VH-VL binders against Probable molybdopterin adenylyltransferase (moaB). Designs and how they scored, part 5

Target 1, 163 residues: Probable molybdopterin adenylyltransferase (moaB), of Methanocaldococcus jannaschii (q57631)
Amino acid sequence: MHKRIKNIKYAVVTVSDSRYNDLIKGKEVDDKSGKLLKKELNAKVYTIIPDNKNMIKGIVEHIVEFFDVDCIVFTGGTGIAERDVTVEALKEIIEKELDGFKIIFQKLSYEEVGFSAMLSRAMAGIYKGKIIYALPGSVNACRTALKIIKEETGHILGHLREG

## First folded at step 1 (VH-VL)

Design r10 (framework fv_recibokibart)
Fold by ESMFold2-Fast, scan of step 1:
Structure r10 (fold): chain C 163 residues (1-163), chain A 124 residues (1-124), chain B 108 residues (1-108)
Amino acid sequence: as target 1 above (163 residues)
Amino acid sequence: QVQLVQSGAEVKKPGASVKVSCKASGYTFTDYYMHWAKQAPGQGLEWIGEINPYSGDTNYNQKFQGRVTMTRDTSISTAYMELSRLRSDDTAVYYCARDEGYSYGYDYYGMDVWGQGTLVTVSS
Amino acid sequence: QIVLTQSPGTLSLSPGERATLSCRASQSVSSSYLHWYQQKPGQAPRLWIYGASSRATGIPDRFSGSGSGTDFTLTISRLEPEDFATYYCQQYGSSPLTFGQGTKLEIK
């Protein structure tokens, strides 16, 4: 019924204190996950921000207001450490959570890596007609999530835009 | 030295197809998107489309969709643009250009390196 | 599609004068996706200003870009002979990527 949206416009945001510090100091930044997501999703918008709740919420508002994107993909800051605040920040602003994403992502991760999948805090949700994904910072986790994102993002947008 | 080198001038008859190449050197070919643009004699620039050399995914301007095909060969760092069913108003210089995309704190958001252009003449 | 309208179409000035080139968008464009290119006859375009206001590497400080929303400006404070060229604005805030028709800066 709902048509898949093609030519999806993505933004990619890497959340990392260390990479952000390298960036502002003019150093070469090694961002393997962000670079992978940027290439795989043809993302025109890419940035690195620190592990800070206000900056995570702020970058969502900035991207939504000033850039023509359909989907924002975060990588990093989803772990269990005190500084890992990506999921917490996004839960404060998202209008509807797509809890099925977490379930499917963990199922795929379990099939690939076994019980270590329990450490995943990946999530997805809707904010102002846009899809937001939060992914672990590892390259292998991003590859797993890309299988879901590439297959389903257009379908989700189709549902949102048909009313 | 970062460089894009395009194939030489082509003269084609109406209804034929033309395939222009753009060979990249001096950088990692798959790290930059590749755009193609048309410039008719004495006119401005018109965007044809883009390709992600890493994935092969393309996005075309609707004006050219159905007649344009963009491909790449990562083994030789070369992008291609094929335009079919040529007509007289396709006579133009065609440019390839690389684009890193938007990146806070990195150098360029725009098309920072361009090929020298390929003149395609569709004539009697 | 977003239409970019440049004015004037041709600007005739002498070296040493100030040049102001306008680019108007049919709808709002993020400054991050508004760029300016310089093109001389027989040559490929060159990236000149990116993100509305940032000079590309090697571009003299007499060039400045400004603007937001629908109105963008390229200013040359003191024209040098090598500055006479055609300047194009370009956006990719929305697909398809579009260029303005160009402003030709020519010697009076």
Scores: ipSAE 0.005, ipTM 0.535, lowest interface PAE 12.2, mean pLDDT 86

Design r11 (framework fv_recibokibart)
Fold by ESMFold2-Fast, scan of step 1:
Structure r11 (fold): chain C 163 residues (1-163), chain A 121 residues (1-121), chain B 108 residues (1-108)
Amino acid sequence: as target 1 above (163 residues)
Amino acid sequence: QVQLVQSGAEVKKPGASVKVSCKASGYTFTDYYMHWAKQAPGQGLEWIGEINPYSGDTNYNQKFQGRVTMTRDTSISTAYMELSRLRSDDTAVYYCARWGLDYDEYAMDYWGQGTLVTVSS
Amino acid sequence: QIVLTQSPGTLSLSPGERATLSCRASQSVSSSYLHWYQQKPGQAPRLWIYGASSRATGIPDRFSGSGSGTDFTLTISRLEPEDFATYYCQQYGSSPLTFGQGTKLEIK
């Protein structure tokens, strides 16, 4: 028997050297993907960090320790360039990967962007009873992922919390 | 303001090489791929290839593979496209264009003014 | 290689009329990676519509893009004199990146 968790509490983290640099310099940052995710998921926790493995791992620990959230959604830093370290950082800390998310997202992305989908990596995993998603930085990739996240996150959390 | 400023027109003989520059300003040069496209007189656009200014990695259209080399100099925020073994049908305006909308969206949002390369004997 | 075929090659209309420009792909292309550019003679192309349906900054609301799969459309609800130009569709859903051959919108 399972239950679907309602009123899921989300954190959204944008990974972007450029946006972080602008933020630190006091410039206004146009974070379309982060704002879309924040609005669509009603996220009360939102921040921007650079493409840095230690800061990615550190923000997960900070959010898990200090904020009442069920799910953390990362956007950005998932490509194949050397600076794109979001997937690598998260793989070092996650306890269990949800391979189904990657497969379903890649299938949907291939249907949307053809072989360019191979250059972008999405993932999901479990860490300390929380679900963590990593999404590409594009608004369209976030829209695609949102349909999966909104439908499935409550079911996943229900299973995690009953055993 | 984002600007891409290309080098001036070139006249070359068949068999020569040409190197076109594209100087970026108004944004962080290494954050966006740079693309190059060709437009022969009175014709449409043809993609030549792309370069990642952060890594220097390139991807070329097979039609130009072996004749094109894309490079960049991050210290002066400038991308280069060199085309070798020039033929008469290489006469065209060559454009550089930034690949990215507002960091994370991907389209050619800013274009250089174009560089006319004329190949004639 | 995905071939983008635009139709018509030339579209002759008068100001005030509705224009419908077609772009057909030889294989399915994600709407996310189908874009439209406007080019006037002697000028660089300018991004007009991105992701099949999103207007670029500063583009008037009389322009709209639609479509998915293999069939994409750029619509101008009421032509203004400044809209007469060549329009190119472009995909990067698959390498190599390709452009359509262009539709020249000209005054009748």
Scores: ipSAE 0.000, ipTM 0.532, lowest interface PAE 10.8, mean pLDDT 86

Design r12 (framework fv_recibokibart)
Fold by ESMFold2-Fast, scan of step 1:
Structure r12 (fold): chain C 163 residues (1-163), chain A 122 residues (1-122), chain B 108 residues (1-108)
Amino acid sequence: as target 1 above (163 residues)
Amino acid sequence: QVQLVQSGAEVKKPGASVKVSCKASGYTFTDYYMHWAKQAPGQGLEWIGEINPYSGDTNYNQKFQGRVTMTRDTSISTAYMELSRLRSDDTAVYYCARSGFYDEGLYYFDYWGQGTLVTVSS
Amino acid sequence: QIVLTQSPGTLSLSPGERATLSCRASQSVSSSYLHWYQQKPGQAPRLWIYGASSRATGIPDRFSGSGSGTDFTLTISRLEPEDFATYYCQQYHSYPLTFGQGTKLEIK
């Protein structure tokens, strides 16, 4: 009875200090990854936030509370520098981590960029009946993740909502 | 032309506080992190911390946590570092330096201030 | 914290000679986060090599950086008088950001 949920509603959040800075100054924002994710997932909710733990946790709560979405996809802030806090922030709030996503994504990334894949992180988890993905900021990483997200998100939601 | 210009030398007594300024010009002040580093006489460099001039968010080296405060004034493109409860081993040249935002890959100190000598007298 | 150990502490050479400066990290550092700075007495440090191997703008091609993991090297193929200075390696991989203790190049 683990049927795939259809017509999944996505929110996309780009995590980027530089892009957020440009956004609030009224400059043109070159958000290639966020634009790709928004288009490919047909996301009606899209925003850019700085790489800040409280902002990341806060945007999850706001989206969950006020928007009719099934899944939130973050891109950016997943590197190994201490300023990259997306994974750390999300791990503080998620109820369960979907370790399979990280493993599969990293294996596919290794095939594309070799050992450099170790320096970017990806994560998926469950929060209040919704799926949250965190993806690296690069366009190629987002393309790789989209293959997994499009195929599996409905199946994961089926498990959550049917047992 | 990017420039970081720091305030002049300070002489302080133990237990006092010192506030060093770093005035930026030649670029958009809020587009780069500002860092502070300490160099004691005849010694190497030690990172004190960083501030995001746009948000005001700071990250301090634990060794200085509780004694250092970093602030900025965006209206005059100036960053500040205040060090409190000064000790003799705080005698050093203090440098400001900028780095790019991490998502731009500019993880290095491309421009430095000239340094501010802080002497903590006996 | 990541400790960067530079060797030798002082290197005494003559103009025209080759210099090799070492920087060893206490744990692995991605090459993209390893940088070198030159500092002359009474002056602020200057960015010299970034990302282990990229020369900063205006830095002569006699300078080269190499290395990965825990071992990094700055090489000067033929020393000029203006190259005698202290060189610091620095990591931006992990907080707190750290510098090596410096290698002082001095005239023999």
Scores: ipSAE 0.006, ipTM 0.541, lowest interface PAE 10.6, mean pLDDT 87

Design r13 (framework fv_recibokibart)
Fold by ESMFold2-Fast, scan of step 1:
Structure r13 (fold): chain C 163 residues (1-163), chain A 124 residues (1-124), chain B 108 residues (1-108)
Amino acid sequence: as target 1 above (163 residues)
Amino acid sequence: QVQLVQSGAEVKKPGASVKVSCKASGYTFTGYYMHWAKQAPGQGLEWIGWINPNSGGTNYAQKFQGRVTMTRDTSISTAYMELSRLRSDDTAVYYCARVFEGSWLDYYYGMDVWGQGTLVTVSS
Amino acid sequence: QIVLTQSPGTLSLSPGERATLSCRASQSVSSSYLHWYQQKPGQAPRLWIYGASSRATGIPDRFSGSGSGTDFTLTISRLEPEDFATYYCQQYGSSPLTFGQGTKLEIK
């Protein structure tokens, strides 16, 4: 029906107060999840921002308006603590949520880590013709999400750009 | 639509102060730094400084330090640049422009959206 | 502060010709922090090339940017009438942010 889009252009954004503070102080930043996502997705854009709703929304606006990307992948800030605002910030701006991503991600997580999967928050949504994913900050969660992202993002974009 | 709209032209006497406004619309005002630049008649662009609208923090070029003050009002998404102790060589068009607020490892962002400019004339 | 020197100051060419504009930095600048702007008389500058080589939204593919270290170039492969303008390079690899003095591209 719909063609699968090839050569998907990704942006990767790590959300972390501690890594951002290290970055602005000129320290070397150990961002294992962000680097994994950047490498595996061949991301054109990569950045680290703090756990701040306005900066999360601002980076989405910036990337969508300025960079030639199809998909933005966030890692971090998705936990249940008060400072974890990635999911909350993205829900304020997305036009449609892809609920299937959350369900499939939770199923795969349960198969890997059992009932601890209940504490994982992940989401996907659409904003201005782009796909946005939000993933937990752990390397293992990112590896799980990459299985879905690599298989399905091109198919979703095909549907989205049919109009 | 993302847009920056500046206040109108001003004529000032030497020694006076001028305050230029820059009203943002169509984007998250606190998500981007606001930069200001000067362009004297027939000359190139000169950077004055930036304000972080989220924090109110500022950074000014050495040449303007002590004479420039940048502020903002988040309730109306407006940034201000005030230049004091005006001299004849302050006659110029002044521009505001937005730059992404954040940390970038691959690219630092240019000024993608500019105001239309405000002509300030200093004459005795 | 990093000084950006653009050459030539004025470049007189005809439509259809190739233009090459140079920007040289007094110190090394990461290509990620080097940008080019186009300005026409009576208008605000417009972001044209960012990160030394990436075209901004809507910029024709006849424009290309290149360079690293201290030497950066903006190339227009085949000039169109609307391309005649002043071009500025800008760096923010180090504070303060600086602009070059501009290259004015004018019709012969």
Scores: ipSAE 0.000, ipTM 0.510, lowest interface PAE 10.8, mean pLDDT 86

Design r2 (framework fv_recibokibart)
Fold by ESMFold2-Fast, scan of step 1:
Structure r2 (fold): chain C 163 residues (1-163), chain A 121 residues (1-121), chain B 108 residues (1-108)
Amino acid sequence: as target 1 above (163 residues)
Amino acid sequence: QVQLVQSGAEVKKPGASVKVSCKASGYTFTGYYMHWAKQAPGQGLEWIGWINPNSGGTNYAQKFQGRVTMTRDTSISTAYMELSRLRSDDTAVYYCAREGYDFWSGYFDYWGQGTLVTVSS
Amino acid sequence: QIVLTQSPGTLSLSPGERATLSCRASQSVSSSYLHWYQQKPGQAPRLWIYGASSRATGIPDRFSGSGSGTDFTLTISRLEPEDFATYYCQQYGSSPLTFGQGTKLEIK
């Protein structure tokens, strides 16, 4: 249990057509999951984007090129509906998938909510030396994922940067 | 209700300066970049530059560098674009436009109604 | 700077027909940074499609955007009378931000 990388710098991205629509209309946005992640991870970068595959890929490119962050955490757009494209978009760009994350996440989710855990997807992967997480949009799913993210992200970065 | 309201039409002589205003309402003025674009009669859109209303930082297209100045007044949620040493080819409708709250895209979700500036001798 | 070339410059069609508008970039543009606007005479432009393929709020599903690299397309599956306007593509994949010259969609 030796955390090689300290003071991990996070970006948080909420994926939601409805919240993005409220944002551009100048309304107060009720983004409980994004705000929870931003607070708990002390995120350096935070934004809201729509359920759009090109914009999801583009925000990753932009963040990794222009911001000094170690990790990007997405919340939302991971369901089974036609418009839920976060996982699909990220799979097109990630270099290596961290399969263990989705297995552990689903196990913890099942322990909390039973078979409804099947309707939520989560993933993690590596892109240009950064870790990318995609989480379901619910507050409870984000709380579950935070347990894993806070414990493991430093270890993953340590291994990634030690060879 | 997001709205950008620009100042009225201006007629100027060559060599003069013009200052166009863009008053924002319905959102947090300092949370969004404001851009300016030019459209000459019967022609397409041309980007002039942007201002960050929070910091006052600006970035201008090379063609307008040295002649354009963008400012803002956060107390009245108003952005300004001043164009100096006016020429006949500065005759155009000038638009302010709000950049969407996504720092990777550079699209404009709301536009002012436009201000016609006519440069005539 | 990246030059966006739209074709055709003018497209004359009748209501009920399909329209295909092209935007070609002088060098590769990420789809995330390619957007389309509609402008009617005497009015400000209005955001229509962003990120190459996402419809802006309130835009009918007869409009679709597609493309990647240097070639982008705006398609209207079945023209309605209110669709006749000038359409502009715009990029901000590279500074300075640039617009295409526009395609005027007019009634035949």
Scores: ipSAE 0.000, ipTM 0.486, lowest interface PAE 15.7, mean pLDDT 86

Design r3 (framework fv_recibokibart)
Fold by ESMFold2-Fast, scan of step 1:
Structure r3 (fold): chain C 163 residues (1-163), chain A 125 residues (1-125), chain B 108 residues (1-108)
Amino acid sequence: as target 1 above (163 residues)
Amino acid sequence: QVQLVQSGAEVKKPGASVKVSCKASGYTFTGYYMHWAKQAPGQGLEWIGEINPNSGGTNYNQKFQGRVTMTRDTSISTAYMELSRLRSDDTAVYYCARDLGYDILTGYYEYFDYWGQGTLVTVSS
Amino acid sequence: QIVLTQSPGTLSLSPGERATLSCRASQSVSSSYLHWYQQKPGQAPRLWIYGASSRATGIPDRFSGSGSGTDFTLTISRLEPEDFATYYCQQYGSSPLTFGQGTKLEIK
């Protein structure tokens, strides 16, 4: 009954005050995590935004309204500092959290960072029939998450849309 | 337990190509980017480029672009760097290095945590 | 590209003395992307300090790193014989990745 959706369309959003400030000032921006995700997921939509709840929620609505995508992947702003608001912003709009993503992500990252994986605030959730992932800003965390995202996103979408 | 073991020294003539290998063990090869760096005799380190062993995607320093090719073989956990149209100023020790990436907890600490032992390439006529 | 300039090029000191090594960037580098490596003759470089101030695993507490913006410093409070080596700073904040030219610590 549940089928994997093929040819998933991705959007990638980097959350970073410093990279966003460089972008608006016309400086060069070195976004390794965002570029890795864009390349590996063949994302047609890519942008950089600051660590701001309204901009995070706003970019989700903008992408959902104006772009044909199945999945939005955020990288950055997921730490435990007060400025890190990606998880908080997304929790205000998502309809259902995919708790299993956090558990599997933490398990896969455990051998890389030991018990520090317990402080990871990576998440996934459903919003208006689309999957939203929030990943740490690190290239290594994005590589770990890509293993899950590439394998499971089509299956999750199949579950949501085909019964 | 993490080890990067490089191929042995090479002597090449100007205009030739050289292919250096870097065999990884003790970790998941496809989980970490591999970088290559050059160190000419009596000089400092120069970054050549990087490869994602999972995808095969590469990014090269413009100084070497057009002459360098990075590849990998995931079945034997080995990365390769080939440098073509060799000149005398390519005489150097070449290193592979593993990119840990970032610390998940702290967010942003990219660094080369393990290095190969180096491969001396001598270009002379 | 970001140019890293290390000073002095050579530092001659005796065991027990304090060493201060400088790394200056041609433009601002986030401290998270400024790293130091130690290299001994005939050996590969080894990660020493990452993120400007964090000691790599196994590195003695006599080593400390500091700095932000364009000015970074590696300090060794009491030199031991095994500390005499060449130290390189590196930035990973902008492509291409670059290293300083190195500071060679040698026994006086």
Scores: ipSAE 0.000, ipTM 0.484, lowest interface PAE 16.3, mean pLDDT 84

Design r4 (framework fv_recibokibart)
Fold by ESMFold2-Fast, scan of step 1:
Structure r4 (fold): chain C 163 residues (1-163), chain A 126 residues (1-126), chain B 108 residues (1-108)
Amino acid sequence: as target 1 above (163 residues)
Amino acid sequence: QVQLVQSGAEVKKPGASVKVSCKASGYTFTGYYMHWAKQAPGQGLEWIGEINPNSGGTNYNQKFQGRVTMTRDTSISTAYMELSRLRSDDTAVYYCARGPEYYDFWSGYSDYFDYWGQGTLVTVSS
Amino acid sequence: QIVLTQSPGTLSLSPGERATLSCRASQSVSSSYLHWYQQKPGQAPRLWIYGASSRATGIPDRFSGSGSGTDFTLTISRLEPEDFATYYCQQYDSSPYTFGQGTKLEIK
């Protein structure tokens, strides 16, 4: 298929105040979700940032401008608490939302966790020819999202770059 | 304090079914996966499968698919594992173990078995 | 299915000695998903080391874990009598989740 891009280059960004605090103090960071995503996507770029809208928007701009990547995957900061700002920050910059991603992810999450899936937030969107995913911080949420990401990211990029 | 208490030893004939229970206390039962593992006499551990106590969703090791059924009762914080069409090689101690929290905003959940039941010996003999 | 192979099968040592237990995976396992459990006869397994190198709550500092990729090691710097048990490595990287066959630490 001509519409599917192969050899996708990923960046992974973990959003977590607690993990960022450990990182800046020189402590070993237990980032299971970020490490899973980095390994499974063979991500060239990996970092941890705090739950801060300006840092989230800033890291997107930095990665897009200075690194050769096709896709950025965020994990964490997608909950309903006031400190959870990943979805809100990304919605301020994305050009087009892929709202079908949220629907499919919620369906798969409901099959795993029942009504607690209401607390699970995920989104995908397009920014400057790149795909951005925002995933919950849990390892199982990331495993569920990887099924969609691995299957569809190349197809989305093919459409984005052919139209 | 977290505790998992399993039902007592069972002796069954080949072809019968056995249902082992695991009663959880000291935490939110619906917040964590429950896993089951088999340990045959003098052997190591073998993963059987998992259940999400919130949804009732299950995943089984293919070796046991078709013979194992995992269920739970949230009103009494109890998980069950039923193994059917028993064979002599099903003789083993069966353990329940608490797995990862399935939903976490901040830390990501712990993908390991942090608390275990005491084990239930199931003996299959003619 | 990832196969975990532990060596040696039995390790005979005296209290005060250093023990080194090996766990090798048939394919790469993220260190975040490689764990060690201690089991004594007639007892349930107990989480000992998680994420290759982190001690579980209450585990003495003489225990350390290390490794990445396919090679993982559990080290006990100075054996105490209560340390003689069977140790199992386990991977949670991919389903089905698997355990090694165990290394039995016994008194020489």
Scores: ipSAE 0.000, ipTM 0.509, lowest interface PAE 13.9, mean pLDDT 86

Design r5 (framework fv_recibokibart)
Fold by ESMFold2-Fast, scan of step 1:
Structure r5 (fold): chain C 163 residues (1-163), chain A 123 residues (1-123), chain B 108 residues (1-108)
Amino acid sequence: as target 1 above (163 residues)
Amino acid sequence: QVQLVQSGAEVKKPGASVKVSCKASGYTFTGYYMHWAKQAPGQGLEWIGEINPNSGGTNYNQKFQGRVTMTRDTSISTAYMELSRLRSDDTAVYYCAREWELLDYYYYGMDVWGQGTLVTVSS
Amino acid sequence: QIVLTQSPGTLSLSPGERATLSCRASQSVSSSYLHWYQQKPGQAPRLWIYGASSRATGIPDRFSGSGSGTDFTLTISRLEPEDFATYYCQQYGSSPLTFGQGTKLEIK
């Protein structure tokens, strides 16, 4: 398995209007999902941004330009409400979508929560040689996604860098 | 203030199991990964594995996979490492250590260590 | 697994001298995942340098870490008597977490 990349550098971005407002006001931020992802992935970069398409696209460009990361993991803003724009923003910039991630994630979610898995809009894609994941904001959804991310991200990067 | 206190020395026969405890104090136990490492007499450090005290999730070094089990009890802020089917080459000092978290960056460095538990395996 | 090779195995020097300890990885390791520990006989290891170059709290400024990719170095500009110990490098850029074999710094 020589093609698998082992030393993966992650960035974690939490998308949440309420958490961002707490952050800018200097209040303690209760970001269980973001902290879980940061710790489990040993993320070099962690930040919180509001539910805003331009901010989401802008933070991707910023991280790609200024930080040495291989993968960006978003949590939050993936629901069906009007304020949930993470998927929409990322679809405007990604070069290729990894449709298999959504399918596998929904299968695992269905095993946990039944038909409520229909509401999941998790996704993954490629942008400028980097992998971008968008996950639901719940701790449970992030735990489920981590099983896939930890297993497959190095394999995906291997294919990107050997092509 | 922040400290890890391990259980006392153990003497076991080959084939037995040993369970070492590591009691944390002075910090939020569930906020930091706990690692376990082995140091045989006169030798260097060897990683056994890690446990996330919040989730109970574990990752083991393949060398110890199938013989090691890591658990925790959040009500008493204590982590445990059980090593089964003991052999003479399991004779070592076993350390627990807390992983360090820094600001907006996270590192897998271990900033606080237990005092070590000597496990002697002899017939 | 990533193998960390430390050199020399033993370094014999006198107080006041400069020490340079090397750690070479078999594969590239991000500097963020490379750390150094000091261990004295009968004691637990102590985190000394984290992220290849950052001193842990309370560590004197005579200690510095550097390096990237596969080559990392711990430097002590002017040895003090309390600096004689074994130093281990450690990576967790990939599983399993591994340590180097250690460099024993001893009085000449």
Scores: ipSAE 0.000, ipTM 0.494, lowest interface PAE 14.7, mean pLDDT 85

